# VHH binders against q3afa8, part 37

Target 1, 265 residues: q3afa8
Amino acid sequence: MDKASLGIGIFDSGVGGVTVLKELINLLPGENFYYLGDTAHVPYGSKSKEELLILGDAIIRFFLKLGVKMVVFACNTSSAITLPILKERYPVLMEGMLEPLRKNMPAKAKVGVLATEATVKSGLYQKKLMETNKFQEVYMIACPQYVPLIEKGIVSGKEVEEATREYFEPLLKEEVRDVVLGCTHYPFLTETIQKLYPKIQVIDPAAYVAREVYRKLKENKLLGENGGKVQFYVTGDEKSLKNLGSLYLGYNIDRVQKIDLEVIV
Below, E stands for the ipSAE of ESMFold2; O stands for the ipSAE of OpenDDE; V2 stands for 0.75 times the mean of E and O plus 0.25 times the DockQ between their complexes.

## First folded at step 21 (VHH; framework vhh_nb_b201)

Design z4 (at its last read DockQ between E and O 0.93; V2 from the best seeds 0.86)
Fold by ESMFold2, look of step 21:
Structure z4 (fold): chain B 265 residues (1-265), chain A 125 residues (1-125)
Amino acid sequence: as target 1 above (265 residues)
Amino acid sequence: QVQLQESGGGLVQAGGSLRLSCAASGFTFSSYAMGWYRQAPGKEREFVATITSGGNTYYADSVKGRFTISRDNAKNTVYLQMNSLKPEDTAVYYCARVAVFLYYGSRIYPEADYWGQGTQVTVSS
């Protein structure tokens, strides 16, 4: 009966959303979480707006059947492209990656953003940043190699380092010192980035997302008290979630349920 | 209250040169990237050149080697030196403040947030 006892649905195209889940668990220990990695359709960064909307609709309907009070779009691509549309289709509370970033990012003269091609092409990410008047030069770097490598479990070594040098070349040329991880997968690469560029401040917006989720639940009198459960779902392969996800969370993900999304075209 | 005022346009013979100037006010000029865009009749506005706050320059392929962008932070002015002009360079040239740089591999797409009124450049055959 009690809406505050309903869970929080979190989704990403794959394992990347675990970086947001970790911050949510730490800040909101009284909540129940349902994590869905849409691994049958990863990567999202190369998908069209139409494809992402179809998948997003199916994911939200899945969460509604589980019983959620809120859906967190733990995918920068989906947050930029689909959240503004899907929030008008469903009465459930939603939070994504863009608004928390906009609200919490400190003012900087120059900022770099590593993002998927779809995120960059949407124009919405850079629009949100520019609306703040906090930045004078924004460098949006499309990083198409990153998510596929991360989903294969490749987060270090020569292939990742070569891609990283390519992506950082323009940032180094312009002496950009602050770089936002504009994809929830990219925190898996933080150690590699820091090794190559120790003077660059890497900014992971996941903590900002957790803060905004807390504020929305509090404002709506929906904070949970006796939760603490996390349930994991995938639509395809579960290996990256169980391996990288477990390492990042600091405990074994023992049970992952495979589901088929109910897609309507 | 950002203001950008172009000057230096005019009529020039093919093969000739012009220098455009853009006086900027209403913001801390030295902290921002600046650029030039152009629009020929019946065509979309296109990127020509940009210079970042750090002084690095980038050019459209069609003007590379012929045009040079520069800035004088003491005068709050950005310049476009146009050499070896061709009739196809005929357009209204717009000074711009550039706030966003999109990178897709080696391809760069500078995006302006403020525009000047434009100055006409006409290159006769």
Scores: ipSAE 0.796, ipTM 0.925, lowest interface PAE 0.4, mean pLDDT 92
Fold by OpenDDE, last read:
Parts: sequence; C-alpha cells; structure tokens
Structure z4 (fold): chain B 265 residues (1-265), chain A 125 residues (1-125)
Amino acid sequence: as target 1 above (265 residues)
Amino acid sequence: QVQLQESGGGLVQAGGSLRLSCAASGFTFSSYAMGWYRQAPGKEREFVATITSGGNTYYADSVKGRFTISRDNAKNTVYLQMNSLKPEDTAVYYCARVAVFLYYGSRIYPEADYWGQGTQVTVSS
C-alpha cells in the first residue's frame, strides 16, 4: 500500500472547518480529503477535557478506518485541548490551528486577534502567541456576534458591519495593522472586514495550517499526486455544511454522509 | 532579564497624594505597554491603570479621575500619580509590563507578563 495515496482527514465540530479545507485544497491539489463535522456534539467549547478526549478518540479511529495519512484539527478547542494528547496515542500525522500560526507568523509589535469569548477566556491563545516573543502587545477581541451571524448565512450587510466596527474600535485606536482570525468561522467575514478596513492585514491561520501540512507531508515523502476528491461526513445535522460550506467553497456540496462515532467510555 | 522596580510608596493621609515610579530594564521599554496593579491584604490583585506603547491610558473605575498613569520612554520609567487618596486605596502597588489586552465589549482586562516586587501604599483616615 502506498501511504502517499491515502487521504487527509479534517474535522471540526461544525462548518467552520471548511475554511481550513479550502486552503488545503488550494495548496494541496494532489490530495484527497475527508471532512467530518461533528454536529451531533456541538458545542465543543463547553465540554470537559474528558468529554473532548472521548470524542477525539472516536474521531481519530473513524479516520483511521477510512485510511488517512494525516488528520487536521480544524477546531481551535480540539487543537488546544486534545491534539497534544491524541498525537501521542495514534500513529498518524496530526496538525492543528494554533501551532502553525505561532511558529511561522512574522514578528509584529502589535497584533489583534478576533476570537470567540470562550477562546479569549481560556487564555491559551494569547499565552501561546506571547511565548514566541514575536509580539509586544496582543489585543484579544471577543466577538460573540460573529458565529451566530455566520451560522445564519449573514456574512455581509449592516449587522456584520456594525459588529465589526465595534470589535475593531480598540484595534484602530491602538493602530494595530495585523489582525488574526482566531476562529475557523471568521474567514467567512474576510471580504466584509477587508472592505471596511483595507489597510488592515487580515491573517487567516488556515493558510499557515495548509503550509505546515504541506511541509510535513513533503518531509515524510507523503505528498499525493492523484487527488482532488472531497468526501463530507457529519454526525448530526447537515444543513450548515451543505449551505454555508457550499457558499464558502464555491461549489455545491450535494452529498453528505451521516455517521455514528464509536464512542468508547 | 526583565526587571521592574517600584518606588515612591509610603504613608499618607486621606486626601493626600503620592507619585509612584517604576524603573524598567531588560527590554525595549518604548515598545511595551506598562501598568499598575494593587493588592490589599486578603484580597486579590486588581488592575489599577495601564498605558499602551502608543500612549493610550486606561483606568479601573475605582481610580478614574484620581489617578494618572504616564511614562517617560527616555528614562524607561512609568509613573502613577495618585491624588485624593482614600483608605481603601491602601495596598501593595505593583508595576507591570502589560502584554495582553482582553476586550469583552466595553470591558477591558489588561494582563501583565512581568511584575515588580511592589511598593506599600498606606492611606490613613
């Protein structure tokens, strides 16, 4: 069996991970992808570490059964909490949302981070950024309005713009020029944000993830040559993935397979 | 090595004034936000004031209008001018390098990554 011909697994608790998928597809056209939205168990941000690990194990086992050479944690919560543990449990390459960014992002005096309230409260994001010694001031902005709007398909217009102006007010005041999208949903708003603030460099961690995935595959001689296929899976509701996923990816997701994770307690 | 050294603390009567200073070394002072925190006996350390590298200032509600934070980049020093002092201002005051600002709507939470040893401020009735 040629391991390089195996696909790449991508999972998120919902549709946000498609933003990561898009970057991976763009940079890695020779790869096949398996996308899993664990929509039956949302939200992940309110779950305990133990619960997340149970789900994580089930997810990894699912991908291993499919035959993957790498698993991408397109979820900030899982990247932070379970990835460090799961990577030691299973013999498959893994990558998350935070490490590629913090390792490869260029140094800036000031950086803004748009994130969910839960992410900001966790403290892990800012901690990891500061450990790099790349930044002198980090501005973490809780953006509680974004995910609800995005989930409703509202990615432009008055409501999003008003929320954006509110969130960017402190960043502008401090003359921040680099702003990180600290949630996998937020790239849905990139155009809207850029329209409002054309001088701001909006940084999508997904781009860094894709480059890191490429690097790891290349280093391990696992780059595929005959890819281009994407299979979509969900554990619960598929509507968001079909609707918003299609919108973001620029093509219709017409087939989503519902699966049951084999949870072992 | 980052070093922060406070001075200027002491005993003062209610209504009086004190000016705290903090001498910083071991990093590019002008590139960082600086701040002051305080801790009273039996209480948690609380934010008092911060000044960003850009010169913007933020204060706890309890000290607004009474305290003023400023900085002299040429001297690598941050100051806290404390006027109209009250007994409830009694605490150990800590100088801090502020690296992270958390925004929850209109609420701001500055977070420090380095601290001084602190200077005692006592306000008598």
Scores: ipSAE 0.878, ipTM 0.958, lowest interface PAE 0.3, mean pLDDT 95
ESMFold2 (binder alone), look of step 21: mean pLDDT 89; pTM 0.892
OpenDDE, look of step 21: ipSAE 0.862; ipTM 0.957
ESMFold2, look of step 22: ipSAE 0.792; ipTM 0.917
ESMFold2 (binder alone), look of step 22: mean pLDDT 88; pTM 0.889
OpenDDE, look of step 22: ipSAE 0.852; ipTM 0.956
ESMFold2, fold request of step 23: ipSAE 0.794, 0.717, 0.758; ipTM 0.921, 0.898, 0.920
ESMFold2 (binder alone), fold request of step 23: mean pLDDT 88, 88, 88; pTM 0.889, 0.889, 0.881
OpenDDE, fold request of step 23: ipSAE 0.875, 0.863, 0.872; ipTM 0.958, 0.957, 0.957
ESMFold2, last read: ipSAE 0.790, 0.756, 0.762; ipTM 0.922, 0.920, 0.904
ESMFold2 (binder alone), last read: mean pLDDT 88, 88, 88; pTM 0.889, 0.888, 0.890
OpenDDE, last read: ipSAE 0.868, 0.863; ipTM 0.955, 0.954

Design z5 (at its last look DockQ between E and O 0.92; V2 from the best seeds 0.84)
Fold by ESMFold2, look of step 21:
Structure z5 (fold): chain B 265 residues (1-265), chain A 125 residues (1-125)
Amino acid sequence: as target 1 above (265 residues)
Amino acid sequence: QVQLQESGGGLVQAGGSLRLSCAASGFTFSSYAMGWYRQAPGKEREFVAAITSGGNTYYADSVKGRFTISRDNAKNTVYLQMNSLKPEDTAVYYCARVAVFIYYGSRIYPEADYWGQGTQVTVSS
């Protein structure tokens, strides 16, 4: 079988990864995609490295059975902790959230990052940005109201706008013009943010991930031509994927297959 | 190489004042935030004050209203004016280059990437 006809696996612990999937579909319309939300094992942020590796290994094996040429880690935690190790275990191409950001961000004096409290507390996002030597001042903003609002389907209106004004106050004070969406859920809010602050450049790392996936497939002569199919999987509850995911993708996700991961300890 | 050299420390009576200076070299000073941290005997190093490249200032609650941070970009120097000094201000004061400003809940955590050797400030009763 021609390897270029194999699909691209993409996973997240939940619905956030569809923001990466959308960019991939737009940039790579000739590819087949398999999306897995590991909803039975959320939250990933509270799991040990060993647990995350066991789950990641099972997810990679699941994708290999489906027939993939690449796996995209659409989860910041998994990208930081498991990707470097699993990359060495499997010959399949892999890409995550952190390296495309590092490679594609232009140099700027100042950058803001909207992130979850867990991401800010981890120190991983600011460390990755500082390693670039592209930024002199990094402003990390913990945004605890965003994910709960997004999970309730609230992506516009008074409550989101009020939270957004609070989060942007320090960025405006320091005249920050470039703001990174440091959570895969936050692209659901891009239109609201741009309405409030049209002069701020909102940077969604998902677009950078899609560009790096394209580059890797091209360099390895693996670009597909006759795809266009997207298949959805969950390990637990499917409601958030079908509701929020459908809204973001712009079509109804009609069929989601529930699977059990084959865990090997 | 980034170099930060503090000066101006010493012994002072409670209620008195000191002015610390920090000469910086090895980087484009005007493009970076600068700050002061301190470490008292037996304690962890703690944030005191920061000034961004744009001139905005941030202070620990314990020093607000008493300490003033400023910078002179022509001299590549950051200053800490310390007024109304208390024995509790006794510490080694470190000049720092501040790279990250973290806003977590209602708390602000400036984080440094480079430090000086420190200057001793001792406040007597």
Scores: ipSAE 0.776, ipTM 0.918, lowest interface PAE 0.4, mean pLDDT 90
Fold by OpenDDE, look of step 21:
Parts: C-alpha cells; sequence; structure tokens
Structure z5 (fold): chain B 265 residues (1-265), chain A 125 residues (1-125)
C-alpha cells in the first residue's frame, strides 16, 4: 500500500483541534484526515503526565489501526507533555502545536501569549518559548473567560470584547505587537481580536503546524494526491464538535463516529 | 555568560533607607526586564519589584509606595531604592533578569531566568 495514500490523524481533547484541521485542509488539500476529539476525558490540563500518556498511547494505537502516515497533536497539553515521549515509542511521524512555532517563529523582543489558566500554570509553554532565545520578554496572559464563551458559540460581541480588552491591557502597556494564540480554541476569536486591535499581529500556531506537516510529508515523500476526506471521531459527547466544529469549518459535520479508547484514567 | 552582582545591602534601623544596585553583564541589558526578589529566613523567595525593558515598573503589594525600582541602561545597572524599611523587609535580596511576566487578572507574576548571588538586608527594630 502506498504510504502516501494514508491519512493524517489529528487529535484534541475537544473541538479546539478543528482550528488546526482547518489549516491543514487548506494547505494540504490532497490529504485525508481523521479527526479525534477525546471528549470523554476532558479536560486534559488537569490530568497527570501518566494519565496523559495512557490516553496518548491509546490514541496513537487507534490512528495506527486506521492507517495513518502522520499524527498531529492538536492539543497544547499533549504537545508539551506527551508528544516528546510518544514520538519515541511509535514509528509514525508526529507533530504538535509548539515545535513548529518554536522553530519557525521569527525572533521578537516581546511576545504575548494568550493561554488557558492551566497552560499558563504548567509553565511549559513559556519555558519552551524561552528556550529558543528568540524573545527577551514573554507575556503570558491567562484567559479563563475565552474557552467558556467559545464553547457557547460566543466569538463576538460585548462579552468577548470586554474580556479581550482586559487581557490585552498589559500587552498594550508593554507595547507588545505579536500575540500568540496559546490555545486551539482561540482562533475562533481572531476576527474579534483583530477588530479591536488591528495593529497587533495575531499568531496562530496552527498555521505553523500546517507548514511543518507539509514539510515533513514532502521530505519523506508522503504527500498525498487524492485526498480531501475528513472523518470525525469522538470518545464522548459529539455535540460540541458537530456544532462548533461545523461553524468553524464552514460546513456541517453530519457524521461523527463514537469510539472507545478502552482506557481507564 | 550572564552575570548579576548585587551591592548596597547592610544593616539599617526601622524607618531607614537603603539603595541596592545590581551590575549586569553578559547580555544586552537594555533589551531585558530586570527585577528584585527577596528571601527571608525560613520563607520562600518572593517577588519584590520588576522593571521592563520599556521602563514599566511592577511592585509587590508589600513594598508598594516604599520601594522604587529603576535602571540605568548606560551602566547596565538596576537599582532598588528602599525607603521606610521595616523589620519584615529583612531578607537576602536577589537581583534577577526577568524573562516572563504572567498575568492572572490583576495579579502579575514575574519569572526570572537568571539570578545574582544576593545581598543581605537587615532591618532592626
Amino acid sequence: as target 1 above (265 residues)
Amino acid sequence: QVQLQESGGGLVQAGGSLRLSCAASGFTFSSYAMGWYRQAPGKEREFVAAITSGGNTYYADSVKGRFTISRDNAKNTVYLQMNSLKPEDTAVYYCARVAVFIYYGSRIYPEADYWGQGTQVTVSS
């Protein structure tokens, strides 16, 4: 079987990963995608490394069973914690949310990062950014209001704008011009953010991920030519994926297959 | 190699003043935020003050209005003017390069990536 004809697996703990999927679809129209939302085990941010590894192993095995040539970790938590380990365990190309950004993002004196409280608290994101020596000052902004609003389908309007103004206050004070979306949900707010702050460069890691995926596939002669299909999977509730995912992707997600990872965490 | 060297510590009576200095080398000083931390005996190191490369200053609530952080980029030096000192201010004070500022609402948590050796400040009652 031509390995290049195999699909690409994408997983997240929920619907946020569809923002990554969208970028991948746009850049890689010749590829087939398998999207897995592990909605049964949310949130990932509160789980231990051990738990995340158990889930990660199961997820990779799931994709391997489907037949994939690459797995994309469209989850910041998994990208930071489990990806480095899992890439050594399985003979499949893997990519996450952090490394493409780290590798390819241009150096800036100052950078802002919008992230969940859990991500900020973990310290891993800023650590990884600082290791690049590309930044002298990193401003991490916990954005606890964003995910709840987004999950409700609120991506514009007064509530989001007010939250955004609050979160951007320190960034503006420090004259930060580059702001990274440190959560896969946050691209839903890009338009709103840009409306409020047109001079701010909003950086979506998903774009970097897509480019890196393309690069890796090309280097390995694994670029697909006859793709364009997306299959959606969930381990728990499918509602968010169907509703919010459809909204973001611009088409109706009608078919979602429920799967069991057969893990206890 | 990044180096930070504190000076100016000592013994002072309550209500008195001290000025700490930190000489920095091994990096482009003007491009980085600097800060001061302190550690009292038996306590964890705590943030005291920070000044960004842009000159914005941040203070712990416990020192706000009494301490002033400043910098002289030409001298690669950051200062901490400490006025109205209290016995509770007794600690080893550390100069630091601050690389990360974490914002939880109105709360700010500066994180340092390099530290000086510290200078002892003792405030007697």
Scores: ipSAE 0.860, ipTM 0.955, lowest interface PAE 0.3, mean pLDDT 94
ESMFold2 (binder alone), look of step 21: mean pLDDT 90; pTM 0.910

Design z6 (at its last fold request DockQ between E and O 0.90; V2 from the best seeds 0.85)
Fold by ESMFold2, fold request of step 23:
Structure z6 (fold): chain B 265 residues (1-265), chain A 125 residues (1-125)
Amino acid sequence: as target 1 above (265 residues)
Amino acid sequence: QVQLQESGGGLVQAGGSLRLSCAASGFTFSSYAMGWYRQAPGKEREFVATITSGGNTYYADSVKGRFTISRDNAKNTVYLQMNSLKPEDTAVYYCARVSVFIYYGSRIYPEADYWGQGTQVTVSS
């Protein structure tokens, strides 16, 4: 089908969505991907619902111009707040971070979630987890320091460790052993977290997202065959994407195109 | 089916004490956090105290130092000891099962998934 040859748009506020992109490339090697980091507007975790909707709308319109069959919201904040609304505005398939987590998370008595302030305030992340009846106590930790540090390329050292100790204090007090990375930036911190807390099981939902994307494409007969290309875009600074993103993906991101989003006020 | 039954409410003079109890059934009590919320006439329900499955306690600022939450897992019961009562403590007190704990820095926001019928506490001057 002609539609099956279209690409998959993936967006995040910055470099964080690369952690989802890596899983998608591995599971779906026949697909073409367009990655957009909205670095002119990072961090998303401090933005209002109204701001996030304006940005999300512009990003979807950008992807539609490129020719996509699906948009992946590789941002937990946008997934929680904007995806439910934007899916009603556009006929393109959409997938985010929350539903794959709900479908795939194993049962645990206690679970911790590290997330942005906006994700936590939305109430939707904890609601999705509680709907499963798999958990007795859910600990939602707002982590406002993480994305700014990661976008500056700071994923280890004293500043990250101090922030991490603050965020994990309640989890340790309650003997929480399983912690979900509720922001697509946070996998960059996995090594630091494991260094500080080797007994904690860190859970990255990115693989769950890739499996759900595969399922939706297959179900809709939209799986591609002759792809394998990734094109990278930013709205602002590209340094963290080219440096940290390349390191995480395991190959060099040579060309990144800077774009301006067509924002409607 | 989850059931939470409060007892121990009543009328008490300002400065006095009262102990609330909540008998729980229909779930594995020791695996869940429990809490107390209250609602005065014309006001929204507000958090009072919670105790996690691990036994750690948290209190609203307005009751800290005066109220103590505790639990007895053998009796499937949670308690609220209320000392130095003020007329402002007058409310219907609800036992709750607490399933979500939200942290913004040092601020904690416990959220309940089941409620009791409530018991009236009236503090006269």
Scores: ipSAE 0.786, ipTM 0.919, lowest interface PAE 0.4, mean pLDDT 92
Fold by OpenDDE, fold request of step 23:
Order: structure tokens, then C-alpha cells, then sequence
Structure z6 (fold): chain B 265 residues (1-265), chain A 125 residues (1-125)
């Protein structure tokens, strides 16, 4: 079998990864995708490194069993914590959320990052950004209201706008013009954010991920030619994926296969 | 190489004033936020004040109204004017380059990536 004809695996702990999927679909129409939402083990942000590795191994094995040529970690937590380790363990191309951004994002004196409390608390995001020497000031904004709202399907309206105004206040004060969406859920709010702040450049890491995936596939002569299929998998509840995923992708996700990860402890 | 050198520390009586200076080199000073931290014996280092590259200032609650942070970009120097000093202000004061600002609601947590050697400030009762 031509390895280039294999699909690309994408995983997240939930529905947030569909934002990455969308970018990948847009940029890579010749590819087939397998999306896995590990909804049975959410949230990832509160898990230990060891736990995340156990899950990561199981996830990679799942994708390998399906036959993929690449795995995309559409999860910030896994991208930061387990991806570097898993890349060494398995002979499959891998990409995460943070490295493409780090590598390709233009230098700016100031950058804002909207992220979950867990992400902010981990310190890994700002650390990695700062290591690039592209930024002099990084403004990390914990956005605890966003994910709950998004998960409820609330991506516009008064509640989101109020939260957004609160979160952007320090960014505006510091005249930050570039704001990174540091959570895979947050692209759901792009329109709302842009409406409020049209002069702010909202940066979705997913776009960088897609470009990097393209680059890697091209470099390895693994670009697909007959793609366009997406298969959805979940380990737990499928509701969010079906509802919110459909909204974001612009088509109805009607088929979601429930799977059990083969966790080895 | 980034270098930060504090000066101006010393012994002062309660209610007195002291002005700390920090000379910076090895980086484009005007592009970075600067700050002051302090560490008392047996205590953890704590944030005192920061000034962003844009000139916005932030202070710890314990020093608000008494301390003023400022900068002179032409001299690559950040200052801490300390007025109405209290014995509780006794500590080693560290100059820092502040590169990360973390916001949890109204609370700000500046994080430094480079530190000076510190200057001793002692406030006698």
C-alpha cells in the first residue's frame, strides 16, 4: 500500500480539535482524516504526565492500527507534555499545536495569549514562546469562561462578549495587537472576537499546524491525492462532537464511532 | 549577555526614602518590561513593581502609594523610588527583566527571565 494513501490521525480530548481538523481539511483536500476525541478521559489539563503518556501511547497505537501516515496532536496539553516523548517512541510523523506556531509565527514585540487556566498555570506555553526570542512581552490571559460557554454552544452574544471584553482589557491597555488563541476551543470565538476588536490580529495556531503538516508530508513525499473523507471516533460521549463539531465544520457529523483505547499500565 | 546591576540600597530609618537604580545591558532595553522583586530572610521572593515597555506600571499591594517604578530608556536604567519605608520593606531587592505577564482576572503575575544580583535594603524601626 502506498503510504501516501494513508490517512492522517487527529486527536484531542474533546471537540476542540475540530478547529484543527477544519484547517487541515481546507489546506489538505487530498487527505483522509481520522478524528479521535478522547472524551472519556477529559480533562487532560489536570492529568499527570504519566497519565497523559499512558493515554498517548494508547492513542498512537489506535491510529497505527488504523493505518495513518501522520498523527496530529490537536491538544495543547499533549502537544506540550507528551508529544516530544511519543515522537521518539513511534516511527510515525507527528505534529502538535505549539511547535508550528513557535517556528513560523512572526516576531512581535508584544503578544497576547488567550488560554485556559490550566494551560496558563502549566507555564509551558509562555516558556515555549519565550524560547523563540520572537517576543519581548508575552501576555497570558486565563480565560476560564470560554470553554464552558463554547461547550454550551454559546459562541456569540452578551455573555461571550462580556467575557471577551474582560480578557482583552489588559491587552488593549498594553497595546497588544497580536493575540494567539491558546486553546483549540477558542477558534469558535474568532468571529465574536473580531467583531469586538477588528484591529486585533487573532492568531489561530491551527493554521500554522496545517501548514506544517503540509510541509512535512510534502517533504516526505506523503501528500495524498484522493482524500476528502473524515471518520470520527470518540472514547466517551459524542454529543459535543456531533453538535459543536458540526457547527464549526459546517456540515452534520452523523457518524461517530465509539472506541475503547487499549490502555496499558 | 543580559546583565542587570542594582544600586542604591542601604540602611534607612522608618519613614525614610530610598531610590534604587538598575543598569541594564546586553539587550534592547526599551523593548522590554522591567521590574523589581524583593526577598526577605526566610521568605520567598515576591513581586514589588513592574513597568512595561509601554510605560504602564503595576505594583504589589504592599507597596502601592509608597513606591514608584520608572525607567530611562536613554540610560538603560530602571528605578524604584521607595518612600515611607517600613521595617517590613527590609529585603534584598532584585532588578529583573519581565517578559511574561499572567492575568487571572484583576490579578497580575509578572514573570522575570533575568535577574540582577540584588541590593540590600534595611529599614530600621
Amino acid sequence: as target 1 above (265 residues)
Amino acid sequence: QVQLQESGGGLVQAGGSLRLSCAASGFTFSSYAMGWYRQAPGKEREFVATITSGGNTYYADSVKGRFTISRDNAKNTVYLQMNSLKPEDTAVYYCARVSVFIYYGSRIYPEADYWGQGTQVTVSS
Scores: ipSAE 0.879, ipTM 0.960, lowest interface PAE 0.3, mean pLDDT 95
ESMFold2, look of step 21: ipSAE 0.756; ipTM 0.921
ESMFold2 (binder alone), look of step 21: mean pLDDT 88; pTM 0.886
OpenDDE, look of step 21: ipSAE 0.870; ipTM 0.959
ESMFold2, look of step 22: ipSAE 0.772; ipTM 0.922
ESMFold2 (binder alone), look of step 22: mean pLDDT 88; pTM 0.881
OpenDDE, look of step 22: ipSAE 0.864; ipTM 0.959
ESMFold2, fold request of step 23: ipSAE 0.785, 0.765; ipTM 0.921, 0.923
ESMFold2 (binder alone), fold request of step 23: mean pLDDT 88, 88, 88; pTM 0.882, 0.886, 0.883
OpenDDE, fold request of step 23: ipSAE 0.865, 0.875; ipTM 0.958, 0.958

## First folded at step 22 (VHH; framework vhh_nb_b201)

Design j1 (at its last look DockQ between E and O 0.93; V2 from the best seeds 0.84)
Fold by OpenDDE, look of step 22:
Structure j1 (fold): chain B 265 residues (1-265), chain A 125 residues (1-125)
Amino acid sequence: as target 1 above (265 residues)
Amino acid sequence: QVQLQESGGGLVQAGGSLRLSCAASGFTFSSYAMGWYRQAPGKEREFVATITSGGNTYYADSVKGRFTISRDNAKNTVYLQMNSLKPEDTAVYYCARVAIFLYYGSRIYPEADYWGQGTQVTVSS
C-alpha cells in the first residue's frame, strides 16, 4: 500500500479544529482529511490527564483504522498534555498546535496572545512561549466572551467588536503589534479583528501547523497527490460542526458521521 | 547571566519613606519589564509594582497612591519610591524581571522570570 495515499486525521474536542483543517486544505490540496470532533466529551480543559489519555488512545486507534499517515492534534489541551505521550505510543506521525508556532514564529520584543481563561490560568502556553527566548514581554489576554459568541455563530458585529476593543486595549497601550490567536476558535474572528486593527499582525497558529505538517510529510516522502476529500466525524452533537464549520470552510458540510470511540479503560 | 541586586531597604517609622533600587545586568535592560514583589513573614510573595519596557506602570491595590515605580534605562536600574509606609508594608522586597502579563478583565497579573535576593524593609509602629 502506498502510504502516501493515506489520509490525515485531524481532531478537536469541538468545532475549533476546522480552522486548522482549512489551513491544511489550502496548503495540502493533494491530501485527504478525516476530521473528528469529539463533541461528546467536550470540554477537554476540565479533564484529567488520565481521562485525556484514554480519549486520546481511542482517537488515535480510530484514525488508524481509517488508514492515516498522520494525526493532527487541533486541540491545545491535547497538544500540551497527551501528544507528547501518544507520539511515543503509536507509530504514526503526529503534530499539535503549539510546537510549530514555537519553532517557527519569529522573534519579537512584544507579543500578545488571545486565549481562553483556562489557557491563561494554566500557565502552560506563556511558559512554552517564553522558553523559546524569542520574546521579552508576553501579554496574555483572557477572552471569555469569544467562544460563547463564536459558538452562537456571532463572528462579526457590535458585540464582537466591543469585546475585541476591550481585549485589545492593553495590547495597544503597550504597543504590541503581533497578536497570536491562542484558541482554535479565534480564527473565526480574524476578519473582524483585522478590520478593527489593520496594523496588527494577527498570527494564526494553524498556519504554522499546516506548514509543519507539509514539512514532515515531505521529509518522509508521504505527500499525497490525488486527495481533496474531507470526511467529518463527531462523537456527539453535530450542529456546531455543521453550522460553524460550513461558515468557516465556505462550503456546506452536509454529511457528518456519528461515531463511538472505543474507549479502553 | 541575569543579575538583580536590591538596595535601599532598612528600618523606618510609620509614615516614613524609603527608596529601593535594583541594579540589573546580564540582559538588555530597556527591553524588559521590571517589577517589585514583597514577602512578609508567614505570607506568600505578592506583587507590588511593575513598569513595562514602554514605561507603563501598574500597582497592587494595597500600595496605590503611596508607592511609585520608575526606571532609568541608562543606569539599568529600577526604583521603588515608598511613601507613607505602614507596618503592614514590612517585608522582604524583591526586584524582578517581569516577562509575562496576564490580563483578566481589569485585573493584571505580572509574572517574573528572574528575581533578586531581596532587601528587608521594616516599618515600625
Scores: ipSAE 0.836, ipTM 0.951, lowest interface PAE 0.3, mean pLDDT 94
Fold by ESMFold2, look of step 22:
Structure j1 (fold): chain B 265 residues (1-265), chain A 125 residues (1-125)
Amino acid sequence: as target 1 above (265 residues)
Amino acid sequence: QVQLQESGGGLVQAGGSLRLSCAASGFTFSSYAMGWYRQAPGKEREFVATITSGGNTYYADSVKGRFTISRDNAKNTVYLQMNSLKPEDTAVYYCARVAIFLYYGSRIYPEADYWGQGTQVTVSS
């Protein structure tokens, strides 16, 4: 099989990676995508580095069996913690959330970042931002309540608003106007955030990821032409993917295959 | 090229006061948060206080109510007023530029990217 006709694997811990998939489909209409939500193990934000590496390794092997030319880590936690290690273990092209952000983020004196606890604790997200020399004060906000709420389909209402007010309190105190969604789940909350804080500019890195995927495929002469298919997989519950994922993509996700990851101890 | 020069350290008796100063150069001082860290003999360097570019201040629990951080942007200088000093405050005090603020609920963890050579503060019993 010609390498350029191979698909692109994209994964997240749950439904969040759909926010990246949407941008990829729009920018790369000639490509085939395999989307995996590792819903049996969501949320990733509370998992250890060792556990995330085991899962990431299994996911890449799954995609290689399907036939992919590239794997997209559509999970900020996995991108920060596992991608740097896994790219040394496999010959397949990889892209994640961190490098596209670093390359494309506009200069801001102050920036806030909403992220998972694991992403914040890794230190790698803030390191990538500081490497740019574009920011003087970076405010990293750990948001442990968000992914569990989003995976239950709760993206608005009192519980989400209460959590959001807590997370934004330090940002408002420091007059931060620009806030990066440092988790691929968080774009589902954009409308709630904008309702509460209409003056804050919300920055979603997903478009940056799509641009860098395009650049890597073009650079390696791997752009596809006769694709346009998307196949969906989960390891556990599929409800959030079919419901919230369908709404975000703007079409019905009707075929989802449940799989078991081949974990090696 | 970032340069931070501390001054004002010395020996004082318990209950006394000292005022530390830090002259900064090599960057746009008013655009950055500044802070103080300290390292006691045989211990790890620890956070003391920070003041953001917007003027908001944060303190370690051990110094709240006794220490006050302030800044003068016209003079590119950050200060630490230390009152009611205790022998446990004995340490080398480092001026720092602070670029990253981590928030876990209400807990803040400021991270410095540059600091000076330090000034010794010794509090006798």
Scores: ipSAE 0.782, ipTM 0.916, lowest interface PAE 0.5, mean pLDDT 92
ESMFold2 (binder alone), look of step 22: mean pLDDT 88; pTM 0.888

